# VHH binders against Glucokinase (glk): the designs that were tried, part 12

Target 1, 317 residues: Glucokinase (glk), of Thermotoga maritima (q9x1i0)
Amino acid sequence: MPKLKLIGVDLGGTTFSVGLVSEDGKILKKVTRDTLVENGKEDVIRRIAETILEVSDGEEAPYVGIGSPGSIDRENGIVRFSPNFPDWHNVPLTDELAKRTGKKVFLENDANAFVLGEKWFGAGRGHDHIVALTLGTGIGGGVVTHGYLLTGRDGIGAELGHVVVEPNGPMCNCGTRGCLEAVASATAIRRFLREGYKKYHSSLVYKLAGSPEKADAKHLFDAARQGDRFALMIRDRVVDALARAVAGYIHIFNPEIVIIGGGISRAGEILFGPLREKVVDYIMPSFVGTYEVVASPLVEDAGILGAASIIKERIGG

## First folded at step 4 (VHH)

Design k08 (from a18 with A33D R98A; framework vhh_ozoralizumab_d1)
Fold by ESMFold2-Fast, scan of step 4:
Structure k08 (fold): chain B 317 residues (1-317), chain A 122 residues (1-122)
Amino acid sequence: as target 1 above (317 residues)
Amino acid sequence: EVQLVESGGGLVQPGGSLRLSCAASGFTFSEYDMYWVRQAPGKGLEWVSEISGSGGDTKYPDSVKGRFTISRDNAKNTLYLQMNSLRPEDTAVYYCAADYSYGKWGSEYDVRGQGTLVTVSS
C-alpha cells in the first residue's frame, strides 16, 4: 500500500508547476507547463487537471493544494480576480479541478501559501509568529500570528510589498510612490540598471550582462560581490528599503522570524548580512534580539511546497 | 551567446543504459546549478535531476533515484546524465537547463537546446 502524498500546484501567468510531495515535504516529482492564458480559462484548467493526474499516476494522493496570484475566496475555492489572468472573473477553480481529477482541491493566494510552506516545511517550523517575504519580479508576503494565517477582514490582508519605504521614490503599479516592490523587486533593480547606464557604463554589471538591456539582479549581485561601486550603491538602496519594511513588520507583528525567499534571496550574504545590520537602525531598542532574519530554505520549490502546505493547514497536520 | 547542446540519446531496449551529455557555452558554467528535465509526447516538462555548481550536491525524484546519476566536468563545461535500468516510461526528449535567473522562486528552467531523444522499446 503506498503512503499518502500531497499535490502542490504553483499557478503563474507564464508557467504553472505541479509537484508530488511527501508528507514531510520532499519533492518526489515535478512537472512544469506553459500556462497559455490566451487560450482561455477552460483550456488552462483542463491542462492543470491533466498535469495533476500525470504527476499523481499510481500514487495515493487524494488532496491538491493550489497557490494562485490575485484575490481569492479560499473557503469556496474561487479566483475572484488575478493580474496574471485578466479574463478570469469569479472562476470556481477548485470545483472545476475536483470534477476533472476526482480529488479534493484547496485554494490559497500564492504569497499566503508561501508563508504556510515555511510554517510546515521550512524555516518557520516550530514558530507561531512568522513574517515571510518573496522577492521576485514583484514582492509578495504573508504573516502567521499565534499560529494562524493573517488574512484580514476581507481575506486580502498582508500585502507586505506595498508598504511605502521611499515617500518620494519610484511609481508602483499599485498607483502610489515608493512601495517596497517599486524599490527592491527584480523589476525595480532592472529599471535602476537601465537608468544608470549613461553615468555608470563602465560598471562590471554591464560587462557581466553583455548589454544594458540584459542587465538584471543576477548581474547586479555578482558585480557587488566583486566590489563594483555602482552595484554596491544599488545593493545598499535595496537593503535600506528592505530594512525599513522589515522594521515596520517587526513593530507591528513582533515576529519570531522573518523569512525572505524568491529569486532575489539567492543573492545570499551580500544581501542578508547588510540587511540584518540595517534593520537594527530602524527598530526600537526593545525589539533588538527578538527575531531572526533568514533566507528561505525552500527557494526553487517554495511555490510547490507552499501549495502542498495548504492541504496540511486545511485537513490538519 | 549562451548555448546548451544535448547529445547521447538513441534507441535502447528496456534494462539498457545510455549516457547523455550537455555542452555549455557563453556563461561561467561552474557558477550555475544545472538540471536535466524531460518531455514525453503530450506531457509537460518533468524534472529528472539537479546538481549544484560545485558538483557537491545532487537531487533526484524517486522515479529515477538509484538508476540515474547526474555529474559535471567544470573544466570542460559539460553536464552528464548516466541512465541505467531504462524503462519504457523513460522515453522522452531530454534537455539540460541552467539556473541563471533570479526568477519567482529562484531556479527557473531555461531550456535552450534542441534536446536529445531517448526511446526505450523492444
Scores: ipSAE 0.492, ipTM 0.798, lowest interface PAE 2.9, mean pLDDT 90

Design k10 (from a18 with R98A G106T Y109F; framework vhh_ozoralizumab_d1)
Fold by ESMFold2-Fast, scan of step 4:
Order: C-alpha cells, then structure tokens, then sequence
Structure k10 (fold): chain B 317 residues (1-317), chain A 122 residues (1-122)
C-alpha cells in the first residue's frame, strides 16, 4: 500500500461519513451527509457511492471499508438487518457500492471495525490481545485475540454490550434484563436522569441542562466533577456496571489492553479513575497488572479510521 | 444554553485572506476539541480543521494544509480560522462545531453554529 489511500465509510441511521485516509492512518478529507433512511435503500446506497467518489476524486484509492451497525455477513458483504435500517433485509451492500464506484468494497460490523481501528491506528498498536468497547447511544464491543478479530462461528460474536451486569436490572432492547448497554449507555443515562427528576430536581445536572428533557451524559459528568451527589450516584452505578463487564472480559480473554471509546469515554478521569479501581475488586489476583484500561485516542475519528482499518485487515497490512 | 456563533465571512478575491471567529457559550470550552467544517453548494459537510481542547494539537486535510490555521483563545471562549491563499473551491458556508453531547463529528452536531458564508470570486 505504498502510495494508495484508504476510504472509510462510517454508516449511521441519521448520518453517514466518508473519509479519505493515508496508509498510516491520517485523515486527509472527510464528508458527512444525512442518511435519509426514509427515502429507501436505493437512494441511501446511491448517495454513499456519490460521496465515496467525491472524497476520492483525483486520488489513488481503489479500496473501501464500510462499518455498519446490526447483523452483517462479512464474507459476502451483506447487511442482513439493522435497527437503524428497519426496512433493509439481506442488502448486498458491497456489491451495490462496487458496481457504482468501481472499487473493491469490504464490510464489517461497526463495533468490530472500532477494534480494528484501535489495532491498526490507535491504542491497540503492537498488541495481539485487545478488548474494545464503544460507549455511545448503545454499547458495542470487539475482540482481537492472537492478532486476529474474534468473529465466532457465524461472524456475530463479541456482543460485549449485552452481557448481564445487573440481574433484575433495566430492560434491554435485546429482550433481556440488566445488560451492560441497559445501564451504561448514553440512552440508559438519559433514562436515569428523567426518572430521577421527581426526587432529585434540585441536582446540578438539571440546572446545567436547563431542563430534565435535555439532561444527558455530558451534564451528568459535568455535575459529578463538581461533587453533585445525585450525579455521583449515577456515575457510580455506571462505573460498577462497566467494572463487572470488563472484569468478565479480562477473565475470558486475558487481554493486554481494554480500550474504551465512544461519546461517554470523553468524560475522562471522572469515569476512568474509578473504573480502573473498581475492576480490581472483581478480578482474580492473578490478573492484576496483566492489562491496561485506556480511553480510545481516535475520538471522533474512530468510525472512519475503523472503517479504513477493515481494508488493512483484509489485504494483510 | 449551549451556543456557537460564527462571524468573519464575506466576499474575497482569489489569493486573498479572511479570518473567521466562533464565539462559544454555555459549556466548558477548554475541555472540548473544536472543528471547522464547510458546506459548498450541493455538497456534504466537509471537515477543514480540528484543534484539541488545550490548543496543543491541530489537524488539517491536504486541501487546506499550509493555507488555513486553526487557533483558540480559551480565556475568551473563542475559536478562529485564519484562511490564506483562498481559492474559488473554498467557497462555502463555514461552521464552527463541537461534540458537546459526547457524540461524534457528523451532520447531527448537537452544537453547531448558524454558519458564515465565504465567497471566493473576482
């Protein structure tokens, strides 16, 4: 890949982003457009293809990586179904994009793409055993073991956001109770803030937000930094849930590094400090000191770099 | 509560310069990376610069590298974009953006300003 550039597509239900990336992971150009799912799959695919061509105009960029939410067939390039695209069923996304762009297109689940981005361009560089979590609207996860992406028998493994951390806890959209996602996602935090307003209406969280309807994870962690009691209670619940999940992954995968990204990771040490301490409470003594827990350095670029990393993984560097 | 207000756009001849400003309020400005993005007629939102919360790290696409400089004044809650050697292709509405809601850089920006129009023509 000496002079070739990579194209990464980060596909979301509200917007999609396309980036032009150097072989060493520098973003050279990026463009974002509304997905407009309501206009149908043909329109969405056409506009993704047009954006790919716009971003790659005048560039040597023969490969496209695309990270998609939901259930995918990575080998055949098919999006089986996705909550973000309720009318999409068995869409041959890579074939459709290759037809429209003339490029070789690779597909991966968005959370798997995230861990690949960390492996090739982020905090996972030089590590063969990586656990990655992205804490956003929901919670995704990916695992690299022995230098290879862990996909499982049918390519759907590593659903790390759906492990149970609070037996009899909140309902998860997956149909079970107490999943990590139901406790520690941005959606879960917003729910806790709405539910807490009646009892804790004087909390700094609601003053910072201006209204209970606008209160979110950002306001929660801002209030927690200022010592707000209610904010610290929710922060502690989120930390405990994350610590239990991460401890489980440490026992199962024996990773060198646990990388946490997504919007919530931007909270910084108000989250990571207590998390690192609490994980130790839940692991066997033999695992102490065998791993690091770190924030993703890729930040807002994680989706595009993850998507571009699919190319490096599929063509061997 | 959270607000971004861009200014400094206008009509300029090719080869000219402009400095854009973005006044931020309602959040702890110094804790967040800030972005300049632009939208040309009929195009999507294109990233043009990024600066870390401290101001120590900056990033640019090749299309503007060496011509545009992003900077910030955290004491004044203000972001700047110095644009030199302007080209007709730089004609766009320029937006100041912050991922205040712990989201990601997208057209879904929870906090993005109203924009300021830059037109590069004779």
Amino acid sequence: as target 1 above (317 residues)
Amino acid sequence: EVQLVESGGGLVQPGGSLRLSCAASGFTFSEYAMYWVRQAPGKGLEWVSEISGSGGDTKYPDSVKGRFTISRDNAKNTLYLQMNSLRPEDTAVYYCAADYSYGKWTSEFDVRGQGTLVTVSS
Scores: ipSAE 0.006, ipTM 0.521, lowest interface PAE 9.3, mean pLDDT 87

Design k11 (framework vhh_ozoralizumab_d1)
Fold by ESMFold2-Fast, scan of step 4:
Structure k11 (fold): chain B 317 residues (1-317), chain A 121 residues (1-121)
Amino acid sequence: as target 1 above (317 residues)
Amino acid sequence: EVQLVESGGGLVQPGGSLRLSCAASGFTFSEYAMYWVRQAPGKGLEWVSEISGSGGDTKYPDSVKGRFTISRDNAKNTLYLQMNSLRPEDTAVYYCAADYSYGKWSEYDVRGQGTLVTVSS
């Protein structure tokens, strides 16, 4: 007799991924497709539904969890809007997918889904107080406190990427200055590398990338590992920004664990070592030793496992 | 600069074996996890296997677990996929992939040209 399996959908502006997940968090099958948002919302939804059916063919998988970027209405299953989907306005995503797949579909914000993935399948297992950050194209965050997802009054709480860490820092897409996202995201790093080219054109980062237009966080951290001064300078700025933000979360939430994932976390100890040291500079002495700062163990599976975790959270595990 | 070149595909009978290779260049190979993904005609890209930068950790979907083995030679910048007990449903173009995106793990910034595997009588 096959056991119940979970379907996780990680919806992105460039690609979407659908995974078949065991009850204990093992990826059994995973399919990725281009989102092709330019083809319109009906085409995107149809292809998501087709991929769900492809992944679940022959399986006992009656539930689907979807992590979506942007503003969502989790209770009604509506994507209100997303910068990744400029033509989507109040799209009843869960109803549309339920009609096409015959499955019960649950929706959550992708950053909230990430912290749920950590709670159910990752480094957050056994913890009731979790702070999670995803360092990607932008920065998302989620918080679990007293064992429950922190959503706030209107369900839009825990926008952890938008705390101000550099008051005179870069403009953020949210309309304010100096947000964590404006300094420590992959987009921010790429901007710093493009802006730095005229002064630091001899940096290893540009040799590794082949051109300033192609330089990104991967080249930055590769150059930093080799001791490049410019790369280390940007790495230190990212670490300081993260340390200030994490210190703020420690003061506000008193977490047991701070979990950092997303593409930037692939840097490993060149990021995490200095980060753990720098956080101590920004917290009250009473908080020293009360938390751990760790990389997400879910890594490349984090989006799918986060989406599948929505199911466990909504039906009680 | 960055290149991934797959080879080793071909026609094989059900129950047969094939070994795929991926020659990588233009990046620090040992620092990146590598993936094999496949695409059957008219379908999306299906994850087939992954291996950590050091080679110490490997992952497989249940559909290929016990039949496929991923490995790497970091001194030669080469990724391998040993495929045993092949089935008709394994017919696909196989791609070597590395996620270069620091934006999102599911985005494949670099894929090779692929190598066709056909399992048929």
Scores: ipSAE 0.012, ipTM 0.499, lowest interface PAE 9.0, mean pLDDT 88

Design k12 (from a18 with K59Y R98T Y100L W105F; framework vhh_ozoralizumab_d1)
Fold by ESMFold2-Fast, scan of step 4:
Structure k12 (fold): chain B 317 residues (1-317), chain A 122 residues (1-122)
Amino acid sequence: as target 1 above (317 residues)
Amino acid sequence: EVQLVESGGGLVQPGGSLRLSCAASGFTFSEYAMYWVRQAPGKGLEWVSEISGSGGDTYYPDSVKGRFTISRDNAKNTLYLQMNSLRPEDTAVYYCATDLSYGKFGSEYDVRGQGTLVTVSS
């Protein structure tokens, strides 16, 4: 009897990846291509379909899960809008891929896919109450409660990156001020480093980066590990913002686990140690010890495994 | 400056072996997972192996499992790929890769070398 295999598609603005995944979450094959958004949606969709067929050749893999950035209609399989694909408007992505591949295709928002990946294959395994954050270029999040993905009335809930943590803080691309994303994303950190250069030009961050224009979160956390005061100042601001947001999620959702992934989570204990300590300052005493805050164990495979997990969530696993 | 420089590619007959090397510089090599990825003509970048920063964990797709072995020497900042029982379908440009960006959602092979060509033919 052939075992069912899953296909996960991690759709990004720069690259997309297609993985063949075992029922238990092992990646058996993975192919990455440049997205080439400038070539138009028809070309992108065709190349995604060709890559799906390449990855699944000779395999029993009738289902595809695809995680997309932006606003999606999961029931009808439509990408309504994505900042990564500015010319994509109401694209019937799952229908187009199903026509081209002969497979059944499921769509989800990439941050929701991330929490599903954690639920089925990651640190969320065995937990019914999960909060997940992805700290990357922007900040996304997803919530599982009572074993089910929290989507809200119109399927657009759990926009965890847009909770206000600094009421008089920086402008967010969502049009409001002080969102978690405006303070703790990789984009926000790059902005703080660029703005700080005039006053803090002697910081180790800029020496490691070579120029203020190239300075990013990696250089910040590397400098913070070496005790650089400016780097520690920005690290502490990021930690405080995250701690306030996580404390809010703890109060609202009473999760068993808070899982943090995305590029910034690669910082490790220079971020997680202070974060775990600071969260306690912002929660009611009754919540102390009721949750764990952990780094995603799927960091290198999170997109593919998240996408494949959509299949398990939709057909039951 | 971050650099990855591959070497060891060449022409080999089916059933033969090659050992690829990758010299890394400009980052703390032992702290990052390293990858070998390949690109056959007209195809995308296919993942062929992964090794953890410590070297304690290695991963392979079924297409190369049992034939290819990834290893690293953190004292020399060097990554290796031992390729045995080579097949014509292994013909590709092989890239050493890593992901240093904190802005990405997962592995995107942000840093790749120039590649080394492996041709398996009679």
Scores: ipSAE 0.272, ipTM 0.689, lowest interface PAE 4.7, mean pLDDT 90

Design k13 (from a18 with K59Y P61A R98A; framework vhh_ozoralizumab_d1)
Fold by ESMFold2-Fast, scan of step 4:
Structure k13 (fold): chain B 317 residues (1-317), chain A 122 residues (1-122)
Amino acid sequence: as target 1 above (317 residues)
Amino acid sequence: EVQLVESGGGLVQPGGSLRLSCAASGFTFSEYAMYWVRQAPGKGLEWVSEISGSGGDTYYADSVKGRFTISRDNAKNTLYLQMNSLRPEDTAVYYCAADYSYGKWGSEYDVRGQGTLVTVSS
């Protein structure tokens, strides 16, 4: 009995990737292309379909999973809107791709797809209660409880990046103050570095970056590893925000595992060591030792594996 | 022009050891943090270990912590990875990198060399 192959599409505002994935989560083929959203949705959809056919040529791969940023209707396969696709309004993405490829297409939000990737192929394997965060330009999250994706009443639940961790903190793009995303995202870190330059211009962060305009999370964590005081101050603020949010998720969901991925998670133990320690300060004693906090093992392929996992979740594995 | 040349890979049995080297040129080696990353067959690049420019700070992926040791010789512009208690899942092409950026899902390492293949098999 030959194993069925899965197609995962990781749709982004800058690039999209299409992967051919084994039932066990091995990436067999992968193609990445510029999204070129400015060329219009018809061009983008056509090129996604062409790439799907390219990676599936000669393969038994009748199903496609696609992870999209923004607001989606998973049941009808519609991308309602996304800041990454400003001209897309209620685009019937799965129907358009099915028409062009002859395949059955499933849609999910990219952060929900990420937690599904962890459940089926990553650190969430064997766990029924998973909290997952992606720390990138923004912060996304997904939750699996009792082995099922938590979507809520209208399918828009698990917006974990928008829990308030600093009540009078920075303004978030969602219109609220002090969200986790406004403090701990890559965008938030760049903002702190730009704002800090006048007072902390002698910081190693700016020497490593070459200019305050180029300073980002990478330079922050590199400087923190070398003991730079300013970098450690920002690292500690990010850790405190994450620890408060994670503590909240532990109280609400009682997870077996909290998985943190995305670009910022690649900072490693300079982030995770202090985070694991600080979470304990914010949880009730009864929760101590009931969870693990780990980095995502899926790395750069998290989007493709997440998208492929949509198929397993919808079909039942 | 930054040049990175990895060496020291080969075939080893489970439980064995290997020492990888990376010869660096074209930049002031001691001023840069260095990284080991690996790519297993059919997988993406996985971060393995990191060392500060001075060598005073080292970090490891959970999967290799306690088994691998990263080190550097700044006088020789050489990065090392001592790999002990090797497992079949350590089978990969190993690359050194001098830089990275934080991408959507992870770090995009500046991998310039051909890498060195490590195969752990009986």
Scores: ipSAE 0.046, ipTM 0.458, lowest interface PAE 5.4, mean pLDDT 89

Design k14 (from a18 with S30D E31D G53W R98K; framework vhh_ozoralizumab_d1)
Fold by ESMFold2-Fast, scan of step 4:
Structure k14 (fold): chain B 317 residues (1-317), chain A 122 residues (1-122)
Amino acid sequence: as target 1 above (317 residues)
Amino acid sequence: EVQLVESGGGLVQPGGSLRLSCAASGFTFDDYAMYWVRQAPGKGLEWVSEISWSGGDTKYPDSVKGRFTISRDNAKNTLYLQMNSLRPEDTAVYYCAKDYSYGKWGSEYDVRGQGTLVTVSS
């Protein structure tokens, strides 16, 4: 049988990326452009289409997968609404791109695309029961059970970042207190660092950052690796929040593997070591040893590979 | 505060070689993965090469694998791209880019400089 090349589009509010991917998940080409959402949806869609044609020039790549933030209609290929695209309302994205490129285009939510990327190309290969989290500016997640993406009744299920881990914790953008995203996202870490400056101004975090306004998750984990007490305190809060959420997913889904990606996962063992230990404190004894907790091997390529994996999922590749 | 200054571009014949340099300042260079990316006339920003903070791991797309070599000198805060067997399709403005720590997927390009133009033409 011939090997198809896949096109993955990772759509964001600030930039979008288009990759040409081999059938086995190797990135052959990758091009990034500014989204420029202020120029209107027609300009954005045209430029996505031009970039798809640029990346696929001279290649047999008849299919495109797109991972988009926000609420999507995967069957009809419509972006219903996204906070990243405030002027986009029920945009028929796949039809517009198919018209401009001559290709068959598939749409999925970016967090669902991430778990599909793990299933087809990542740490989820060979597993039928996968939980995946992406820890970035916000927190998204996706679930595969019995080998199939879990989408729920209306296709909006698996909002894993919004499970409550601190009942009296910080306000989340979703309107609820104490969601995982409100405690363990990069945005949440920046907030903790700004709030902590008055009491912990001598922390190594602020020396590494140069100022409290510039302090972020990288400075936190770098300081934590050097034994800074304030950094370790915030790291421990993040670990506890993640452990509570992961324990909940273990009880609900009984997964073979929990895969954590996104920028924060790059912290490595300063995060994963304590996380694996603390999860055990929050699960029933019968679940001990039934799962693995691992960092995404696709971190560098997760968005594009996730988007490309939509094609494999939809055509049964 | 972060500054990246590319140099070493020029006009070369097909099959020729060129060595690009990137002088980095305003950040702890050896804490970050570094990238070379390029933009051909009328095209988007294409990934060309990647190197870990230590220099121990490198990654390339198939279009340049075996022809281009990325390297770094952490003592000099300098990134290099050795380009061999150049082709007309390699014509582009080349940028070095810093890893944007803890971005959406953990590996995004932070492009700061003006780039250096490479033209491969007979």
Scores: ipSAE 0.214, ipTM 0.662, lowest interface PAE 4.8, mean pLDDT 89

